# VH-VL binders against Intron-encoded DNA endonuclease ai2b (ai2b): the designs that were tried, part 6

Target 1, 262 residues: Intron-encoded DNA endonuclease ai2b (ai2b), of Dictyostelium discoideum (Social amoeba) (o21044)
Amino acid sequence: MRIQIEKDQLGWVAGLLDSCGNIMFSKTHVSGNIEIKLKLTDYECLENMKTKYGGAVKVSRTGTRYRLNHSEGLKKLLEDINGQIRIPVRVKKVKEVCEKNNIEIKYPDKELSLDTAWLSGFFDGVGSIVINQTTLENKKQLVLTFNQKNNQILIKIQRIVGGNFYINTNTQSGKYKYALYFTSKEEILQLYEYFKKYPSRAYKNKRIGLIPQYYELQTLMTSIHDNQLQETLWKKFMIQWDYKEIDEIQSGEILKQKGVIR

## First folded at step 1 (VH-VL)

Design n6 (framework fv_narsoplimab)
Fold by ESMFold2-Fast, scan of step 1:
Structure n6 (fold): chain C 262 residues (1-262), chain A 122 residues (1-122), chain B 106 residues (1-106)
Amino acid sequence: as target 1 above (262 residues)
Amino acid sequence: QVTLKESGPVLVKPTETLTLTCTVSGFSLSDSYMGVSWIRQPPGKALEWLAHIFSNDEKSYRTSLKSRLTISKDTSKNQVVLTMTNMDPVDTATYYCAHSDYGDYEWYFDLWGQGTLVTVSS
Amino acid sequence: QPVLTQPPSLSVSPGQTASITCSGEKLGDKYAYWYQQKPGQSPVLVMYQDSKRPSGIPERFSGSNSGNTATLTISGTQAMDEADYYCQAWDSSYVVFGGGTKLTVL
């Protein structure tokens, strides 16, 4: 059981690193260092990595950053993710940092599946979960997306969970060109079952937990003819869904605790 | 030093099965960022992608030829094998194996073998 | 069944700019790649992900990709640039190549 819990945590770390990890070499840290940048609301996510591997978590008004350059902690992280990195540009960097730390790189020997926490970590790095107002029929639509500069990993994800592609034709520097999106109730509930087994460790896990309530409310709306009651019920749900006030309070508290603001 | 080398040249009779091997050196087919594609070029015509194999044994095939194509690898020999059934004179072409660097996860070909001529005739 | 269309030939004088086009439905939504092939030789990657040059490819090679058209631009074209050029794109389940453009430098 302990082994399984550890494996799930390591799969999640591998997915997170694969999605948004940056591997760097400097004159000061020739053996390499690993950096992960997330939104300030995901500070706890990175603090958990610091607890396990060491390193440092920094906060600013623009986000939070985890950096690991300590020899033992870096080697521990590399051993933990070894054999689980799937995105080729990241595999190349992991191979390079492994070589500089005298670790023989290992590669995934199986196709991507829902039997690991990799997709959960990957979602935490580049995924989104939003409710859109549809232009057709004036209905609300729950949308989950995975964003990438290239579509190959998204094709593999599509093979196992479905979804549809959206291509951003006007991509600015730093924006993703491809998105795999999910609007089907069946597919989203399949993803929800996956996340029940391999939970998101980012703040977006709160929205994932609201997926069943969203569909229950959507079904209930078909039997309610009072427009005011419908509006009231949706407002009640959206208060739980929209964390802006809570995010701002938490962000402010973190900034004060870390001495960025007074 | 990374190199790819196709077997052949080969003469194949109509209806027979073509088998080509690509021997790779300077890298291991177990390396997860490495894949190999087979691409052909009939005389005086365009390049045509046929099949791809990734280090984890995932495979992709040109849709129109999928029923005729099999791609496999032998990691111990560091070879990729392409099999194509029911050969026809229109399949006469130079066949290349090419290294696919999935850099940011797209198939493109940074290194190519020298190519091998496959002629389909009696 | 996506198709990438290239002009079959293009002639430029030495020192002039050559612009080789590759057209396909919503090609700008995909990455474009370019290969140079000289007679009797294997193709050589000269441009990847629309506008990135591989190591060893001179700065006079540049690329763009928007709407339905990707373009490989060779500024100050030299005799050594004379070759067939093929564009390539990734389309969901497979790789597709253009028909090729024979660049003549005279």
Scores: ipSAE 0.000, ipTM 0.408, lowest interface PAE 14.5, mean pLDDT 81

Design n7 (framework fv_narsoplimab)
Fold by ESMFold2-Fast, scan of step 1:
Structure n7 (fold): chain C 262 residues (1-262), chain A 125 residues (1-125), chain B 106 residues (1-106)
Amino acid sequence: as target 1 above (262 residues)
Amino acid sequence: QVTLKESGPVLVKPTETLTLTCTVSGFSLSNARMGVSWIRQPPGKALEWLAHIFSNDEKSYRTSLKSRLTISKDTSKNQVVLTMTNMDPVDTATYYCARIEDTYYYGSGDAFDIWGQGTLVTVSS
Amino acid sequence: QPVLTQPPSLSVSPGQTASITCSGEELGDKYAYWYQQKPGQSPVLVMYQDSERPSGIPERFSGSNSGNTATLTISGTQAMDEADYYCQAWDSSTVVFGGGTKLTVL
């Protein structure tokens, strides 16, 4: 999604960094550097970061990556997110980078608020929105999820928007252990209202926009008992939901432009 | 004045086990940001990475050689040790230890900023 | 094991620009690093994170990384630049080196 990062949306940058930002130091980069990796379809999302702060965006077969090593842009980014970083390990890294850049660190309020774009940025980094088709009962279920290594931030999110916890006990090295998931229509529609004011900048925004249509279709299905008509209506909706052909075309064109494929 | 120094030079017979020690001076291996790799170079050939030990004691190995390689560190002696089993004449090379700052999230590093002088390992009967 | 491909040799005249390439899938989303090695000496870092120059390395050294190809560029090449040059990248927790390029300045 190609949306400019305006002043009232700076919380989105902070949320994205909290979710998937890597803040690095080296002997030669004592002022620090920032790295963000997203899906290939989210290239435009990271290009917006480059437009605002400088740095570089790279594309590969596995995804897209933003890196910021430029001192002027890094200082601007730090000023813009100051007071909005919430994940403890990233707070410590941001504090170190701020000190090396002569910036006084600020801290956010203890409790999370829906009056900022932070949750939207966090969702873009570690969130998912999917429709599951259960084989056993042949039912569709809309699921939104936030994934995290530590459950502390997920507890704060649950406090304001609800949801249920899932713990993955078969976690392989580096895999997320905790998930906060949403299957309730009421809770998902509340999240939809939040995203209307603070939009996702990832391709997920297209699916978020389809949430009302999903529930309207589910309600309509309770009144239709023609199996062929039901199947046709779901197929039409799922074409919009999957974006498969459009995403494949976009990915191919981006890879060609960047010289990754031919 | 940061220095890495490999033990040796050493002569090894075919089938024997090689043990090399990298002694670190000017910084502590208990520094959470520092890791060490072992890299070799056969005469007239390219650099070949063998093993790395990260600051958190996680280890990685060249896949083709991992059954023969062991890397460990002794923070009290400030040393990194490489062991390589079943040596063969093709393993004759100059062996380097090199420092890396662990600045990447989970198991990758930055540049090798400081290299040891290298030590010649000759495998011959 | 993945490989990084470099031309084995490159010859330039003094004052000419030398461009040493390094190709591999890892370079599409990973940093490239470059090391200079003179005969009988240990390698020396000359370029890190694609395009960053270490303190003490002359400004005539520059780097880039686009698509699957990283390039080390030496403008106004001097006799003292004659050496073997190796590219390097991280593939997850493992390290990959290129085959090396012998730069000759004649």
Scores: ipSAE 0.000, ipTM 0.415, lowest interface PAE 15.6, mean pLDDT 81

Design n8 (framework fv_narsoplimab)
Fold by ESMFold2-Fast, scan of step 1:
Formats: sequence, C-alpha cells, structure tokens
Structure n8 (fold): chain C 262 residues (1-262), chain A 125 residues (1-125), chain B 106 residues (1-106)
Amino acid sequence: as target 1 above (262 residues)
Amino acid sequence: QVTLKESGPVLVKPTETLTLTCTVSGFSLSTSGMGVSWIRQPPGKALEWLAHIYSNDEKSYRTSLKSRLTISKDTSKNQVVLTMTNMDPVDTATYYCARVYEDILTGPYYGMDVWGQGTLVTVSS
Amino acid sequence: QPVLTQPPSLSVSPGQTASITCSGEKLGDKYAYWYQQKPGQSPVLVMYQDSKRPSGIPERFSGSNSGNTATLTISGTQAMDEADYYCQAWDSSTYVFGGGTKLTVL
C-alpha cells in the first residue's frame, strides 16, 4: 500500500533526526531550523529530504549537510515526525520548535517497537557495520554497532534486540562515550529481518544485504580444507563488502560532473 | 517484570541512624540509564523526595536534609541503601524506593515509573 | 528550591471533567509528571512528559504544560478516579513534588 510505504518513510526520518539532527534558534530564524550532517556517500539521502521539505543541501570534502530554514517545510517535517522522537534532549527541542510553529507536540510510546522504521533511521545516523579480523585463529567477525554520547536509548534498544555495551574511555575529543554492539549470529539475523521490513536508506544498506551471504560463506569454510580456496572465496566476498570505498570515489566524481562540487 | 522492595518496617529511637535497603529485580543497578530514588510520606502529608543514585554512582540529595542523608548501592546484591542520621519523631513516615530511567546528561525521561510497596519507619522512644 | 503549588482539594460529579493544576515558575520549560495515590497504596505514574499516558492508563486522562501551569485533565470522571494526585518536576539537580490534590467524586 502506498500510504503504508509513506508512513514507514516518516518513521525513518524521525529516527535519523533523533540520531544526528540538530534543532537551532537564531535571530534570523526565531521559529527554529533543523540541520543534519552525513557522509558524502549519503548525499542523495539528504537531496530526498530537500525534495520533500525544501531547504538546502551543501557538500564539502568532509561530508554533506542538510539545513531546513523554511517555515512551511519545517512545519511539514515537524508534523511528519511528531510522536516519534525519543532522545530526551531532542524531545525538549522539538517541543520548543513545535510551540514556535503552533503545533501541539506528541510523544512516542514508552517502549521501543520493531514495528516502525525509527530504528532503521537511527542506525543510518549513528550505526556501523564492519567485518573485523580476529586475533584468534585469523577468524573474521561481523559487528554491528550503535554509538551514542548518552546510554538511555541504547538500553531500550538492548531490551528489544540484545547486544553488549562498550564504553569509550576517550571522551576528551567529543567522541561517542557508549556503544551497543552485536556479534551474535542469532541477534544479527534478527536485526537483518528488521532491516528487510524497514530498509536502511543510507549507503550501509548494501552491507546489510550481504549479511546472509556472510554467514553462508562462514559455514561453507568449515567444510573447506584448502587454504588457497578459502582465501579466494573470502577475497571474492570482501570485494562486494568493500564496494563502499569504490562507491565513495564514484559518488565524488558524479557530484563533480553534476556541478554540485568543484 | 520489574519490582522494588524496601526493608522493614523499622522502629528507630530519637538520635539513632536509620538504614533502609531497596532490593531490585528485573533490572541491574549497573545498567546505564537506570537509577533509584528514595521518597517519603509522613502520615496524611505530601510526598517528599529524599535522594537519588544514578547508574554511574553519582548521587543527589534534598538540600534541606543533605547533611543527614547517604545513598549507596551494592551491584552484587542488586540493592540500594539509604542512611539517615539523627532521627527525630517528625521523620516518622512511609519510605518508598522508585525506579527512574535517566541519563546523567539529560535527566529523567519517564519520571518514577515503578515504586516499591513502601515501608513504615516509626521514630519513638 | 522550586515550589510546585496544587489546590489541596477538588470535587466533581461522576461523568464531569476534572482539571487538576500544578503551578511553578517556568514549569512549561520543564517536564511535568503526575502520580495517582489511593489510600494505603503506593503512588502510580499516570502521566509523564507533560501529556503522555503510560501503558494501562485510560484515554480519559490527558495532560498539558505551558508557561507556569501544568494540568492533569480527567474527562468523564469515574468513582475509581477518586484519589490524591501529585505533580512532579525535574529542576537540574533535584526532584520536586507538589503538595497534592485530593480528588473527590461525589
């Protein structure tokens, strides 16, 4: 249903804003403005925001930025995400900007649900998906992570999907203090089922789609005794996995060709 | 299911020190974002917040009673302990512990969402 | 030392709307919470973050918070709603409770 697909997209927008959105007030924008910063590879993601709500997308060598200053588009965005913002500091700012735009704020249910696209949008803002080489027997390990300065929301995510906490001891540079990470095949496959229903809209969706193939290959490796064959099969898989690096170069070139960057 | 239970009831003599224990189940006190508050209610009077302990072991106290109050936790026993010195008959009340879902940077989100049954503390000679 | 002021009592007839107020300086800049307490029982959270109902709390309960006043509204008040109601706010480092309102349903 087209209406259902539209509503799923709005949940994703709410999750993204909750993860990395900034709400600001200034003398020139007393009714508020919203800013989202992402990696260059996610430029198209922010262009889609501009198409729906207005505003502007700016590109630099360090990333891409979406800013919504237009009252009309801001009001539409606020109405679309209303009732879905969960991070306490962002909830307070959404309340303030809603008041300045004559919108009555709504709040989400206390417990998180996997029946919304919120977690997908949240993952796109602060999540990561990587394959690490372990020191034990030169074994590969798939890791998904959610990073935050505050641990409140990570505890709620842990209640519904599991995972383990890691505390970053270097907080001096403004790095994320808390991480919820996943290494369990069972938990990662449950997250994969969630992402099948509510897809990532960021570049990392390509890696999410490779999760089943990763575990199939890992299982196959237990039956292969030829080291050269094992290396060849992993190399083939890692070419698909590392496609992000190739796509980053291609994204930059495409943006130059379109005259968006110089 | 989350439950909190206060120790007691307790009879305390004037000038003595009160010690109350809150035993929690269904969540760990070492879990980030979870905290516990102590609240009291004298017979027929209003609720009065006393102290709070954060998951990271940071503590806060009611200003008027700060010199008399100590809050601590034992994560191995999953217990929160409140100590109050120099008890007086006016301190007679039902004492509650309650869960707060919070972050040290952003404060409480849901308020006090799960409460213990309460325990009667009577101060008399 | 923020102070939250509630009317000490409120009386309504069954089926009427009850509005319980909580006043404090710039209370609208903070989140307000509401607790229901029946005689001999522990308080129960009935409203959090100004206007959100916990699971299991009937739809007839609603809340608002703006300027200096937070309000708990009970539409179609029932006999079972008779209780003491307390507002509560967070002020940077402390939790503050209002004095309570005894709701009587006659």
Scores: ipSAE 0.000, ipTM 0.376, lowest interface PAE 20.7, mean pLDDT 80

Design n9 (framework fv_narsoplimab)
Fold by ESMFold2-Fast, scan of step 1:
Structure n9 (fold): chain C 262 residues (1-262), chain A 123 residues (1-123), chain B 106 residues (1-106)
Amino acid sequence: as target 1 above (262 residues)
Amino acid sequence: QVTLKESGPVLVKPTETLTLTCTVSGFSLSNAEMGVSWIRQPPGKALEWLAHIFSNDEKSYRTSLKSRLTISKDTSKNQVVLTMTNMDPVDTATYYCARDSLEWYPDYYFDYWGQGTLVTVSS
Amino acid sequence: QPVLTQPPSLSVSPGQTASITCSGEKLGDKYAYWYQQKPGQSPVLVMYQDSKRPSGIPERFSGSNSGNTATLTISGTQAMDEADYYCQAWDSSTAVFGGGTKLTVL
């Protein structure tokens, strides 16, 4: 059991690295380095990486960064993720770093599976979960999204969980070109069951846990005809949903204590 | 335009206390991303970091000299003051103050430096 | 406490590439910074956060930091680049400087 839990967590590390990890090496040095950049609210996620592999976590006003290039910790991380990296550009970098560290590269299965924590880690790096309000009818819609520059991995995710593609025609604002989004209750609840088995390690996990309550409230609203009462009930739910803002405020207080911000 | 300027005695006797003042212009010492460090350089030798003060009055000191160093600031005068007790001829050096610019905690970079002030410790 | 080791001197001919190294345990897990100092002058920041150039520093300056070694690279070295170069990193809220490298363009 413990072995299985540990294996599930290794899939999560691979997914996170695949989503937003940067793998680099120097021509004059055998060992490379790994960098992961996340929003400030997710700094604890990177502290967990530091605890297991070593390296350093830095924080700023706008974000947090993990860096690892110590030989022992890097080798352990490479062994842990070997065979689980799927994004072609990162597979090539992992191959180069493995060769420089005398590790034989392994390749993943061609098709993606929900029997690993990879998708959970991937979601933590590039996923989002939001509640949108439609302007004309004042209705709420739960949306879960994966963002990528290339659509290849998103096509594989779509095969196993569904979803719809959105193409951003203006990428100059730093937006990704492709998004796979979910608005179907059936598909989102299927993803919820996946995340129960392979939990998110980021702030997003709090919102994922609120998915059943969201649909219960949405169903209840069909029997309520008082617009003011509907607004009051949604406001109460949104206090729980905005957990991310509480984490950001708390993170800001930590940075004030450390002398980074006022 | 950002400027920093060191001032203080050019000659200090052994066992005396050195007091140096850094006057800053072009930025506020209350700016959350800014701090000031003191760095010294003995003639012909390497740079040696001494002390840091941040906008919220957080301070740090070189471990080997911690018992001799005190750093403070007066935000209303735009000044940072360093005191170093029990001066010895080996402390003869050019003393610089520099602005600490923050992007990643706890890392600062010294983007603007004062002209430096040579302090000679001799009788 | 931590030590950053630089070669004390380096000589290159005009137009050659100069590579100045800075070694320290797990230095690549930290940010490296580089300062240029000409005789009688204050140090000038020439590279920050491993590989970022400050405004006004020529494109021929580049940096890297991996493993135990950070490197400042000056391509097409010019006579005006002749100076002492110091690396710097942070450790436990204290800044540490390397011993410096005297670059001679000859």
Scores: ipSAE 0.000, ipTM 0.482, lowest interface PAE 12.8, mean pLDDT 83

Design p1 (framework fv_pritumumab)
Fold by ESMFold2-Fast, scan of step 1:
Structure p1 (fold): chain C 262 residues (1-262), chain A 122 residues (1-122), chain B 107 residues (1-107)
Amino acid sequence: as target 1 above (262 residues)
Amino acid sequence: EVQLLESGGDLVQPGGSLRLSCAASGFTFSSYAMSWVRQAPGKGLEWVSAISGSGGSTNYADSVKGRFTISRDNSQNTLYLQMNSLRVEDTAVYICARDLYYDSSGYPFDYWGQGTLVTVSS
Amino acid sequence: DIQMTQSPSSLSASVGDRVTITCRASQGISNYLAWFQQKPGKAPKSLIYAASSLQSKVPTQFSGSGSGTDFTLTISSLQPEDFATYYCQQYNSYPLTFGGGTKVEIK
């Protein structure tokens, strides 16, 4: 039971590192160090990493940062993620860090799999889940996205789950930043089943849990002709979806606990 | 506590380009749609562009379509407006405004920035 | 595009007066209408959303009414701080559109 839970967590750590982890070398950290930056509300995820591997967690009004310089903890983390890193530039850095720590690097299967927590960790680093209003048709739309500078990994995700690409033009270089977005009920429900087995460990997991309820409500709304009833049902759902107040309260709690505010 | 601070306004020649920024603080930036609204000297308010919380959808006023691009960086809590092929009639104070919260309990433009002046030389 | 026609363009009033400003949409917008107050040299301030819902901390002398195409902002008893320009705005569909504004001036 614990072994399975442990292995699922390790896949999540690998995905998180692949999405937003930074691997650095310096004169004081010749064998390497790892840095992860997340939203303040995700502070507990990084504190758990500190508990397992050592290192330090710093909090500020702009977010939270985990840094691992500790030799033994770094080796343990490298062993735990070995064979699960997929982004080419991070594979190269993990190989270098493994060499410095006398660890034989392992490579993942070429095909992306939904039988690991990797995609969950990756989503926690670069994903988003929101409800937009389509004003032209006056209807709501659930949107789940993955954002990346390079689209290679997004193409692999698209092959197994679907989705569509959105491109933001970079104004300075003419280069594009890619986003893979999901608006299809079928595709989003497939992702929901994945997240049930390999949960998001970020605050956005609360919204993921509401996906089936969202679609039930969306379907029900098309058959209800009473505007007051429609408004009441949406308000009921949005009390759970609208975690703005809770997100800000939790952020304030963390800042107060860590002495950033008084 | 909620604050929106614009920057980037300048004097530019017709046909020139300019990038505006809006730094947001005091709220969960990614949960809100954001808009740019402009006001020419002595004139009324004109909506320019909007972007969803995720950045997945954008909308533009007909007068700026194909010339302006709205974007956001949720990791930096910053909204942008890239303005190309500027015209004299684009001269205005450009104001950042917080828009709807996922179309629920949201209040259109419940907070506004102070604005940044863009002058296209005449 | 939905055109918002606001009237009057300006009015003169005294403290204590009842002021009524009207806003007409070129097509139905349900209750997706907001009202804003702008004082000279300052950013607009939200007053009313959903045609009739008062924004938090906005004084009770302000009220909104209407649905569909015809909307009204009422200031039941004008105060010195209420001399400003008022704008209506539809948020039913893109592009978002504002009324031309109503300047409320001291008599």
Scores: ipSAE 0.000, ipTM 0.364, lowest interface PAE 22.9, mean pLDDT 81

Design p10 (framework fv_pritumumab)
Fold by ESMFold2-Fast, scan of step 1:
Structure p10 (fold): chain C 262 residues (1-262), chain A 124 residues (1-124), chain B 107 residues (1-107)
Amino acid sequence: as target 1 above (262 residues)
Amino acid sequence: EVQLLESGGDLVQPGGSLRLSCAASGFTFSSYAMSWVRQAPGKGLEWVSAISYSGDSTNYADSVKGRFTISRDNSQNTLYLQMNSLRVEDTAVYICARGYEDSLTGYSDAFDIWGQGTLVTVSS
Amino acid sequence: DIQMTQSPSSLSASVGDRVTITCRASQGISSYLAWFQQKPGKAPKSLIYDASSLQSKVPTQFSGSGSGTDFTLTISSLQPEDFATYYCQQYNSYPWTFGGGTKVEIK
């Protein structure tokens, strides 16, 4: 039980690092250092990383950054994520930093599994969850997306959870050219069940928690013939959906009170 | 098929107000940060305002801060710029541009798609 | 604010020439620099992002280099359609700032 809980926590950290972790070497950090950048609303998420591994959390204009250059904590983090990193570029960097810290690198199973928190951590780094207006059908559409520069990992994700590929023809080369997106109620609800077991630890978790309410509202709309009532109900739901502005204000005020910013 | 189309430019007297719109099509609008850039006649480019993909974060050039408000309606695939207390110096072609937002930090990346622009003239 | 100094302000060149335009930031911007092309009466077209990465469908005669404070845009063999005004832009920190532009005119 305890072992499984520990594995789940480590899986999330591995997924987050795989999605947005930067591993670098310099004259001053020959053993390597790790950096993670997140939204300001995720400040506490990075503070938890600092509590567990050491390092420092810094605040930028609209985001927060965790940097780990503490040799003891770095070794602990490397051992915790060892065997769980999947993105080839990051695997190469993890191998290099493991060698510099006298740790033998381990590799994960070739195919992904939903019995790990890796996908949750990965989603927290590169995922999005939004509500679009489909202009062609004049309907609201809930969309969950995973974004990547290369489609290899997205193909593996698609094998286990479904979804469809979107290729952005006007996206900058080397940036997020590929997206795996979900618009199917069935697939999104299956992902919701996954996130219930392996929760998002980012602000996105608030929107994930609203998925059942979104579909209940969408179903209710089929029985309502009053356009004004429909607008009012959607407006009330969207207030909850767009609550990130309040979260950002609260996060900023808390950081000011703690003396972390201005 | 990927397109940004601005509208709302007009002749306005100093102190007046105007709202610009930018209609997006051919891509998932809600996944991208958006900006307004302006260009005065015969002059260079000047960034005006930016908004994150979700609308959670906005930024403004000092010259327009407190007078202009950027907003978006992801359900309608539309970007807006509400311009108040207009000055002669605000005369320019206003162009909307798509940036790819770093979803982790909310910072806009370099622009990759530009609209055609809409002319705003502030004169007596 | 980060000041972007672009040079030269204008230059005259012939088809087939190698053209170099420089852009200098008043403080370090890492690689958060883009280059844009603007033809008279048209909206800007994105050429380069992250200092050296070529945008999709942009011809290979265009290349960018530099990091920190000093950047260059190079057109290795100028074509008739390349006569335009070129702008650099930093997106390292708000406010986003553009260079003053370089007008590339036919000789």
Scores: ipSAE 0.000, ipTM 0.383, lowest interface PAE 17.9, mean pLDDT 80

Design p11 (framework fv_pritumumab)
Fold by ESMFold2-Fast, scan of step 1:
Formats: structure tokens, sequence, C-alpha cells
Structure p11 (fold): chain C 262 residues (1-262), chain A 124 residues (1-124), chain B 107 residues (1-107)
């Protein structure tokens, strides 16, 4: 028997690894090990990885880290992601770790598909979903973004879901150079339907769930001419959107209260 | 110029052994998986065995498992096939081929480079 | 194992004809399919990889299409040097498997 990734999460682990996973070798871990670093708000996400594959989750003031060194769990993870890794540098590392664990590597379809959870996992690693103000009149805009150093994978994502490119010209070490962003209601609602079928497992899933409410409120605002009422309704929505447990510092306080961290 | 050159084919009695070699040139040998493919007289192509670029992973067709051993010497750019317990049905031209290639768009190439082949005849 | 079924096993054609050869996989292989040409007494020559990508120096009369389980090799205008046996091969998973071959003969 093999461990099966649930159908509604098929490819999610592969997408997450493709977005922010690292594969390493050392004298103590000659068969390889896998590392994933996420924001503190995503601690539960990495605990789920630990439950399925073993390994360890460590928490710090600035984030959370999952490491998988266990041979049996590593082999199970490799079997689950086999044929789904797309980023060339990670494919090379997955090939190396598969060879060291005597596993035949498989490669994915050249073109992306929305019939897998890969994009959901990828979004959880490098995606963002925010609400920005566009004018002094308190006009709001919902923005969903995918960030990468290389634009190749973003071009493939754009072909299937749309979006527009933004180039970050003030790139520093560790900063992403390219962003694929979405501001169109049509495109964001199509992505929302995708995420209903293949849910985000990160804390940003709470914001994804609020997308319909956001557009309902935005439509309602066109019929409200009382500035005070508009302010009140947006404040009520933003309390849900900015839910304190989503913030890294506040999530740290909650984890401290639960005794997970000191 | 990318080339593969096989040698070692011979006439052997059933139950005998034979070692085939394939000399590679014109590419970074250790970066590619290598395969042996055979073709019996007047028949189609049959994949026999493959070895990863590092030599750490090997695969065999069910018809040759336990009898054939694929190996490589990356320092000499040479691929080998050790054939033991040979059967009449192993009679074929044995051809070495460069396997998978990977680039920024994904694993594109199949077996894009082939040798000329070396004839193995198993007969009493 | 992934079984590759090739059709037809042979066909007769004239110079200038459009020739179509079909290959079917017993399970999904994405686009990991290659086409090879073999002339009598010679080693196979790679024509197409990734189902539709031409190898360098291969004439544009050759084209490949398909994905998943159904694949096609097309020769748009058959030349005298194109009379040969053609093989498809999946390279999605080991063991690697070839189709039975299609012999293209002069009419």
Amino acid sequence: as target 1 above (262 residues)
Amino acid sequence: EVQLLESGGDLVQPGGSLRLSCAASGFTFSNYAMSWVRQAPGKGLEWVSAISGSGGYTNYADSVKGRFTISRDNSQNTLYLQMNSLRVEDTAVYICAKDFSYDEYGPYYGMDVWGQGTLVTVSS
Amino acid sequence: DIQMTQSPSSLSASVGDRVTITCRASQGISNYLAWFQQKPGKAPKSLIYAASSLQSKVPTQFSGSGSGTDFTLTISSLQPEDFATYYCQQYYSYPLTFGGGTKVEIK
C-alpha cells in the first residue's frame, strides 16, 4: 500500500515544494532532506506535513520551518510528488534525491492544468492576497499575486488563468523580481472557483473565502450614498479581513498562549 | 560531434556470457541516463536496460532481470552491459542510446542519440 | 507496463502522398512520446521528441501531434528517402516501451 494524497489536495505538496522548498545533502543526510520555510501564521500548515511524513517543525520570531530527514517519510513524500515538480532547479534536486533513494523520477506535462492542486500549493508558498486603496476617496482594490525570481513559470500560469506582469526593479538578495498580479473581478472569481475545488492550506485561505463578500460589498457600495454608512460597512468587513490571528506577530502571541512557543 | 560506438558482440553458446561496451563522446556523459535497446533479426525495437547519470539507479526489462547487469564508468565515458545465462532469444543487435535530457522547458529529449549497434548471436 | 499500440503495421504510398501513422498508449503518458525512423540495416534515427518537437536537421515534412494516450506522426509530402519503418516510444516511465512499428513501402 502507498499513502495517498486526498484528491482535492492532489499536487498541493508538489506546488508548495516548487514555490519555496529546498532539497539538501550532507554527511549525516546522504539520502537527502527537504526543508520548507513559511510565515509564522502558517505553522499549522507545516504541522500537517509533519503528521503525514514525519520530520520536525521549528518556530522562531520571524517564521516557521519544516525539515524532513526521516528516510521512510522522505520516500513517501517523493512518491507523492513524483511527476509534479516543474521548477527546473527543484526538478534537478528532486532527481538527485530520487536517485539516492532508488526511485525512478517522472516529469509533469509541459503545460499547467487547473485539474490539480499544484497551483494551490504554489500560491501558498509565494502567493499573496491584499486589499489596497486606490484613491484619497477610500476606493478599494482586491489584488492577488504570485511572486518569482524567474518569469518562466509565471508565463505558464498566465496562459491558463490570465493576470498581468509587474517587474520589481529594486531587487535585493532574496527579493522576487517578477510578479503576476490579478485585479480583474472576472479572473479573481475564476481563481476563487479553483480554490473552492483545491483549497489553500495556508492561513491566507481565510481571505480567499472572503472574496465573494468583498465583491458583494463593493457592488452594494454603488447604491449607498451615505459616506458614514460606507465607512462603517468597510470597517466591519476589514475586521474579518485583518483577523488578528493572520498577522505574524499576533499569531506568535496566540501560539505562545497555547504553549506551542515560549 | 556527439557519438556512441558499441563493441563486444560475438557468437556465444546458450548459457554463455558476454560483455558489451559503448564509448561515448561529444557530450558530458555523466549528465545523462543511458539505455541499451535490442532488435532481433527482422523484428521491432525492445528496450533492455537503463542506468542513471550517476550510476545510482538501474532498470531492466523483465526478460533480462537477474541475467544482465548495466554499469558505467564516467571517468572513461563508457557504458557496459554484462550478459549472463544467454538464451537463443537474446540474439539481436544491441544498440546503446542517450536517454533523457532536461532543459528550462522540461524533459524534452527522448533517446536523441543512437549508436550503430553490435550483433550478439546465441546459437549452438 | 505501458503498452504502445501502433497502426497500421504497414502501408503503401507514392511520392508526394500525405502519410499518417497512429500510436496509442495503454495509459496517460502526457507528451513523453518520441518517433524514430529506421532504414533497412541502419540504427534508428530520432525524428520527434515531446510528441511534437522536431529534432535538429529533421525535414519540416515530418510533424507530430497528440497528448495523453493518442498520438500521430504525419509526413505531409512523402519523399523517396522517407520509405522506412517508423516507431513510437513512450519515455514517461520505465520500462521504456516501443510500438510495433509501421513499415512505409512504395506503392
Scores: ipSAE 0.000, ipTM 0.417, lowest interface PAE 14.3, mean pLDDT 81

